# Designs tried in a protein design chat: VHH binders against Uncharacterized protein YOR238W. Part 41

Target 1, 303 residues: Uncharacterized protein YOR238W, of Saccharomyces cerevisiae (q08634)
Amino acid sequence: MDEKVELILVPCHSIWKSSSHPSDNSVNLGQLPEYWHLAPFQYEGNDHLAFIKHGLTAIKLLLQRFDTATVIFSGSQTKKEAGAISEAQSYYFLFEKLIRYVMSNDNIDVPNFDNELRLLLKEVKNLLSSQNVNVDELFYGGSITTEEFSLDSFDNLIYSIYRFEEVNKKFPQKITIIGFAFKMPRFISCHAKAIDYPQSNITYIGIDPKPANYNQTQLSKYYDDLVQMEDKNALSLFSSDWYATKDRLLTKKRSRNPFNRTAPYAQNIFCKENGKRIEGIEDDEEYFETKIKCKMPWSSPRQ
Below, E stands for the ipSAE of ESMFold2; O stands for the ipSAE of OpenDDE; V2 stands for 0.75 times the mean of E and O plus 0.25 times the DockQ between their complexes.

## First folded at step 20 (VHH; framework vhh_7qbe_3)

Design y5 (from x4 with D101E; at its last look DockQ between E and O 0.78; V2 from the best seeds 0.75)
Fold by OpenDDE, look of step 20:
Structure y5 (fold): chain B 303 residues (1-303), chain A 116 residues (1-116)
Amino acid sequence: as target 1 above (303 residues)
Amino acid sequence: QLQLVESGGGLVQAGGSLRLSCTASGSDYAMGWFRQGPGKEREFVAYISWSGDRTYYADSVKGRFTISRDNAKNTLYLQMNSLKSEDTAVYYCAAAEPYSEDMDVWGKGTRVTVSS
């Protein structure tokens, strides 16, 4: 039996509307923004296409590493208006539908997909065909699963590691994260460090949104703004609140949990004696040194 | 907790104008407008960046609607000109910290009715 050693992590950023039907009898494959529960800012960059790119890239890599990798879509039930559906589940079902569609049709040109997506679809189709892997095997065989409790990027990483262990009965030896490029620093410099996961064993694949009909100047401003926002609203915050237990980050988590979900594996890292998640860590460094460093299942031996 | 309150909705004749407002309890958000017409799904209308330097519009409202904001007043605006019957909907204000854990908050909505 092939040993699963690699986590391919896709942090989710929205919820796909599986029940949304096109008026023209076309197929909902997530190609339009109205097929998603998007925030206002996600329309500018056509973020939904980036989401699809993230997932397809993950699947492509999985197929290339089928014996050793597991794909995990990570994201909780974050939107009240979407109902009790997790981001992760919505991604899972979207890509199942998309891959089935591609495998069932000779013409795999999906309206509103860009050239990058078209290429990814072709690559995935070719890999499936060449390896003689059927869609059921791909999705129901255990190689693709969901992490449904993550409320932020820190959770995405740590909960997916534990989810990987739930599925494969071992912790991942390496992690490939597929997401927005501008979020790479928080994952590598903050989250990985905070949980004592070796940074050298993490690969980050960045795929960013792309606004339509922007000139070079406009695009430049857009991407500059992304970096600035990342610094201001995430990187700086996680730098001072490693585990998201303080006011701003904790509030964000709470606001993204309208269905009051609790991660079963959260107890493994931040549990008080009463089983509640630790809140308000005063000194993150002290907490790391005393509770995390060299104490995690994936930690390097004490130097 | 971020709260959004819409105002300015009402009855207006086709070809008329209306200005919607949305007051936010905070200023550090990207904001936008959505609408939901009778028997229709909620649809995107317009978006404005945190600084107000970028705007994005749905094709259906482009050239007719203008989104703006006053950060000092923590208020989002939607100027709606050349209104059509098709613009009849409940308009919702939305706010988010862009790419900061993909948060979004919604108002309760304000009704706009355009009569023919």
Scores: ipSAE 0.859, ipTM 0.942, lowest interface PAE 0.6, mean pLDDT 93
Fold by ESMFold2, look of step 20:
Structure y5 (fold): chain B 303 residues (1-303), chain A 116 residues (1-116)
Amino acid sequence: as target 1 above (303 residues)
Amino acid sequence: QLQLVESGGGLVQAGGSLRLSCTASGSDYAMGWFRQGPGKEREFVAYISWSGDRTYYADSVKGRFTISRDNAKNTLYLQMNSLKSEDTAVYYCAAAEPYSEDMDVWGKGTRVTVSS
């Protein structure tokens, strides 16, 4: 039993359809886009493969830091068509299935995984074998858990910090976020600053989507458009609404909550005692200066 | 409140063509078409980027269907050629802000029936 100090955070982006049956007798390991509840743009980027890379990277890091880290998959019940299953829980189920699959099979060349995923999966298998890791202990022993109430990226960070404290009885001293590289600025330059999390204690590992069969010109245009849409649809909004309590971001957050989930974190100053969120923070800088700066359990000491 | 309204569905003989339209109440969305056949799950058909420069198609429709958009009219199109009985479905227009926290917005659908 060691002291857990690092949160490895995987913000989730979709729901894996565990009940989807492959038509070709292969096993559903998330390798096809039809196994996920994807938005239209996620088909072009093969985003589902990136989701798997995010989770496997988190597990790889955990295996290298087993005594000191906890992996949290973060995301709520955000898709009405999926039923009452969260993004986080679906990732947890998928990665348990995938890890058990690779430990039960000699041939782990999963159809439709790309080369990067194949290599990553082999690395994880080798770490599990060389360290004699019990898969039951890995998944059921408290090293991997879920945060199932987040409705946006701000929630992913703040709720996972409180979930980490709920599980480990202290706040994380270090955070590693594993997600899309193009989203790094919203997490590091917006969210972490808005909650006064020390910049020296938080890092971001980015793995972007990868369209198939694009030449370099097509890839450049794809990534340029992706960055432009991230700026328009998220980064610029969070820059003027740090805590997602105003019009555009609050409306988006509400639309992702078809099952009326309410987070239980009483210590979270962004939630009221009845579980409802604080809304309408008009002066974000004043709120930060009066309520957050140097006042959070994770804030840096003054010097 | 983004709203999507599909039109252009109907009966068509196998080998024939139809053009579906989807009018959006706004612009700057990544848009696509999905369909749901009798007794089947909803499946992806085609996607077009918000700029209109990039398209992506399900294997079952490649070479037969063409997605396009007219941003001046806030309208998405699906030109469906060489129709087969397997294309019989309710066709749904969908839109999402790319990499936003928002949910997909769906139209109510338009029926396409392909007879032999």
Scores: ipSAE 0.627, ipTM 0.854, lowest interface PAE 1.8, mean pLDDT 88
ESMFold2 (binder alone), look of step 20: mean pLDDT 84; pTM 0.852

Design y6 (from w2 with G26E; at its last fold request DockQ between E and O 0.87; V2 from the best seeds 0.77)
Fold by OpenDDE, fold request of step 21:
Structure y6 (fold): chain B 303 residues (1-303), chain A 117 residues (1-117)
Amino acid sequence: as target 1 above (303 residues)
Amino acid sequence: QLQLVESGGGLVQAGGSLRLSCTASESDYAMGWFRQGPGKEREFVAYISWSGDRTYYADSVKGRFTISRDNAKNTLYLQMNSLKSEDTAVYYCAAAEPYSDTDMDVWGKGTRVTVSS
């Protein structure tokens, strides 16, 4: 039996409403934006479809690497109005439902799915069928699990690594991240670096939102704006606050933790002073050099 | 911490107009309007980008509602024309930093709009 060595990470971006029912008694498979707790900006790009693409892509890859990979949906309880449900849990149950739906129905043309999603569903179904995969084993056997404490993208990476270790009793040798393409730089250039995870062992699969009924010019502008906003609101911030312990990023994290959850993994990366987690790393470089570099379980040996 | 305060709600006759305002403590956010009618789930109404150069509307309000913003005043607006009874709801202002991974959304307390037939 091949050991699990690869983490397939899906950072979550919303909470699926499992209790939401279509008016026409159709099945809720997350195909409509009203089936999600979305921020205003997530409607323009039909982000909910991208979320589904992320998860299905992860499952597809898992099925192709079943013996060596583990999928982790990552995201905490981030929305007060959603209740005490984590993004990760919502994703997990959505995709369980979706996979069961796919396996139980000949017609898997889900309304409101785009062509890309339809293709993904077909691919996943084919893989499931060809491999005679037991859906219960897939979801309950440890191949798909959740990380439920992440409050930002940094947390997504580091907490999922530790979650992987919890499940598989070893740290991942490879990581595949499936998310928005424009967020790739923060994961690779900031987060991976900050935790001393070898960049060469990380693969990023980018799948971006897509506005409907936009012409080429409009789309171009839309994507340009995404990149610009990413740079302004995330990349630049993480560049100066590697571990999200300073004011702006920390405040943001706190605002996304309405249920006051404590991440058990945080203690693994942050030093404690007087028995308390150090808050507010003043010098990220110094912290990295003294506390992180060549000291993590996945770090390269010190030369 | 970002705070949002809605105003402008009230009673209006069908076919009438109303203008909602949302004052934000900060201006660097994408903003939008949601509404929740009696016995209904909260639903999306409109979105405007940070710069104001892009807007997006729910189909139910397209052509009737206009979302705008004045960044100098840190204020979001919703011009509602040709109001219908179905538009009766508590209207909420929401703000978020687009794609900051925090998917942070801040909500106001809401302002009630009642459209009488």
Scores: ipSAE 0.839, ipTM 0.934, lowest interface PAE 0.6, mean pLDDT 92
Fold by ESMFold2, look of step 20:
Structure y6 (fold): chain B 303 residues (1-303), chain A 117 residues (1-117)
Amino acid sequence: as target 1 above (303 residues)
Amino acid sequence: QLQLVESGGGLVQAGGSLRLSCTASESDYAMGWFRQGPGKEREFVAYISWSGDRTYYADSVKGRFTISRDNAKNTLYLQMNSLKSEDTAVYYCAAAEPYSDTDMDVWGKGTRVTVSS
């Protein structure tokens, strides 16, 4: 069955450095934090391993739904020091390299992967082998692609919906988002609501960062702070600025665009008219009720 | 417009100590130190949470370096003890909001540390 109905969305969080070479003759598969352009806090959580878990989980799901799903890695050119490469494209390159590595090597015990990641990689290898997967078909055949213009999590959702339609000629009937578990409320309770996407048709799979060598007290403190920072820095902001048109979220969105990318989806997104960005929406509920509710291609209650 | 200004670099004999500082124009950021030696990639040194209650260090500096912050002064510190020639680098202050929608790190211009025997 060639009717694509499911978007498997991976919001990206960093840029993998494909040109970084290990000094010990090992292969760069993203396993060391130095292979990524990481923010300071991402070192504590081993966030780079979570990024790999997100992408491998997406590929695992795709292999179980190969004829009906499309995986989209989503994220723009967000780091000046990384050059003109998007988060999405770097993920695409990494996962192609990783999948080709596991198909060409008997020993896939990657140094510095944690236990959970090693088990996940074995699961993916077993699926690839049992289905006799052609890696060229997997990556170049239209089942995995990128969305390279998103500048925040609202963009990750709405731009990937339009990207899915661009490549499949249909809007997705269901969405599975694979990301940090602590970010689930912003995607489900804010973003999906703001664009009138049916709650029954969207699912979130969460995989959080995992600090190494923390005792139970340290882990509890780490995860409590993680939730507090998500609330302070994102969830509370989106709760009062659904479309990121107000001061703080709009300024953050603009700061993530050092290469001045302009998305083709901006001309088709309901938050913009005639090439202008809507700014300073004071009553998001009224805007939703008058411009969005029951008016989006995916809004129909009977669909 | 967060701005970061490092200071405190200089020439130090092996086994000596230096204290770096980084003055921020704003607060409420997770902050860290990175360094770049001649011909090398920039590498992580240390991180401190926005509240100051959690710290994290690269293995190469554990036990020798201490990161701290004074949020009343918007200042980040790096106390470097038992310095080695391998610590010679330009040291950069960096800041980011943890798990926000912004992925852009803010960097200072750096301060040079040279360790000689």
Scores: ipSAE 0.681, ipTM 0.873, lowest interface PAE 1.5, mean pLDDT 87
ESMFold2 (binder alone), look of step 20: mean pLDDT 82; pTM 0.833
OpenDDE, look of step 20: ipSAE 0.813; ipTM 0.920
ESMFold2, fold request of step 21: ipSAE 0.627, 0.600, 0.598; ipTM 0.856, 0.846, 0.844
ESMFold2 (binder alone), fold request of step 21: mean pLDDT 82, 82, 82; pTM 0.837, 0.835, 0.831
OpenDDE, fold request of step 21: ipSAE 0.824, 0.829; ipTM 0.928, 0.929

Design y7 (from w2 with A30S; at its last look DockQ between E and O 0.79; V2 from the best seeds 0.00; counts 0 for: unsure alone 64.8 < 65)
Fold by OpenDDE, look of step 20:
Structure y7 (fold): chain B 303 residues (1-303), chain A 117 residues (1-117)
Amino acid sequence: as target 1 above (303 residues)
Amino acid sequence: QLQLVESGGGLVQAGGSLRLSCTASGSDYSMGWFRQGPGKEREFVAYISWSGDRTYYADSVKGRFTISRDNAKNTLYLQMNSLKSEDTAVYYCAAAEPYSDTDMDVWGKGTRVTVSS
């Protein structure tokens, strides 16, 4: 029996439109931005391609670690206009479709994919073929699943850990996070720390968006801006609000939950007696020291 | 709570110009325009960064439309020139904090633009 010990986490960033059909009878494999519910800023960097890279990278790693790893797409029902579909579900079904397509066709050149994506597809196909793993086994065998309740990056990490335990009946010993490179600091320095998960057991694989037709100066400015925005809109906030219980971060979480979803495993962490998430933690450090440190299932015992 | 209100829509002849406005209650957002034509899905039109230093356009409007913003007035603009019948749509303003785990914060109710041939 396979012992699953590694969580491969893919925080989701959008919702794939499964019902969107190309006018030219091509196949919707997420290759165009119109196949996604994208925010305006996500068009500039062709973020949808980065999303696909995240997922394919996760699947690639899974195939390389098939006996020990579980992939979890993480993201809740965050968009009212998308309907009652979670980011995680949309990713799951997209990659199922994409992998089926790749395995069913000799020519796996998907229009609008860049060279990196083409390479990833080839690698995944080769791994599947060489290991004699079929698509059904890959997606229905328990190696790939969804976490459908996360409303922010903190939730992505903590809820996926608990989702991993739900599936594998043990907590992950190591975590590989695949996402935007500029978000690495919040995951490692803020979220992991906040939940007392050993940082040394976390690997972060960063894949950033790539604007098209930008010169070097434009690209530099773009990426500088990403870092600045990350600092301003996330890292600084999580640094002062570790658990997203205060004004800005809490408001953001609420706004991303138009369907009023509640995580089943939320009761395991930061909950009031009534089952609601704790709000307004005055002192995060004190909270950590008294409620979190050495008290989590993955924590080291207090010396 | 962030609110977006579009204005400036109307009837215009092909080849004409129209300027849309979107008033936002806050200035710390990246903003953009979308449109939805009759029988069509909502589509991206243009994006402007928080500082206004970067803009991005759909190919269909590139060279004809200009997105701009006045942060002092908390207003987003879309200058539409050389309008075509294909530009007929309800135009929506959108705002978001980029990469802050809020992909889409707020949508306006839209303003209708009709381009007559």
Scores: ipSAE 0.763, ipTM 0.899, lowest interface PAE 0.7, mean pLDDT 92
Fold by ESMFold2, look of step 20:
Structure y7 (fold): chain B 303 residues (1-303), chain A 117 residues (1-117)
Amino acid sequence: as target 1 above (303 residues)
Amino acid sequence: QLQLVESGGGLVQAGGSLRLSCTASGSDYSMGWFRQGPGKEREFVAYISWSGDRTYYADSVKGRFTISRDNAKNTLYLQMNSLKSEDTAVYYCAAAEPYSDTDMDVWGKGTRVTVSS
């Protein structure tokens, strides 16, 4: 009945361990790093708190535009040690648990959450209390869903666009991406351009990691290193490999697929006749000009 | 593919010291040590940034363990002092490209440390 027009996209970065139960009678709400499958650098940044901020921000935006937006958590089954659970599904489970906890308790001071998270929780609780949207409708009514095949940030965008159409029967007219601020250029200047998505219809809300107990010099160096490594490990690579079909990006993508997932999306433009993703695109500009530009359902419709 | 090879584990009495090493095939990675005790979940021990200028430690080892790296030799070290029975575990070296779009989390096969009382 309602016409969904906006995709609120949350690219996922880890897997929450839903089966972890602390012995001290506290509840696992993702607030401790041991509740996640984290890489070493993610401990320094308290990245797990940023993951929660991303999802809560997405839910807050959804509640402000409930009739016209859909939230998609995006990420595949990427960690062998976590088993056959996707990043996206683990986020979905966590946020349902967190929202039900918040709505069932007057005191929502979650241990180890910072002030920004506490404010976000309060804002979401206030929005739910002031609106006629119950938690069952929020999570089970189609307003929040998952995209579980993405193996990199390019996939996060293109597969979530197709997932949005799968759920809503229309491609999104507007996209809001909520992720790390330092990753904004790869999404906006690389990925959106590579798939011909109108730049005026896509926005990015950035929330970076926050190391604890760093002085100003340590913080400055930390964020400078983030930008440097983002450029070296992602942005520079995507600038010359738009579709992740070559060398380093393809090798990294393959390593994140231990459960052999195959996406059903974008088959007509990124897959061979046998269903396998196209590899080794030699001239990305030519591929864009001949296969993508003005040819996507979301390409500018009026010349 | 990045390869990690740990060494230096062994049997030591409580109060003793060991030095673990991990050789990597490159130096542009953030690296760390994890451990898994008998019947326990793998837990974080220590981390060092790709440049070597920032370190971070789990509270349980702070002041007793020191992480360091020699980028010329692509080698990560963990100096473990004042060892306790609770430190008995298989110790794993881990590395990742920070904030790579894809997951480059690579683990070594581990080296066993046994602390006897």
Scores: ipSAE 0.657, ipTM 0.863, lowest interface PAE 1.6, mean pLDDT 89
ESMFold2 (binder alone), look of step 20: mean pLDDT 81; pTM 0.826

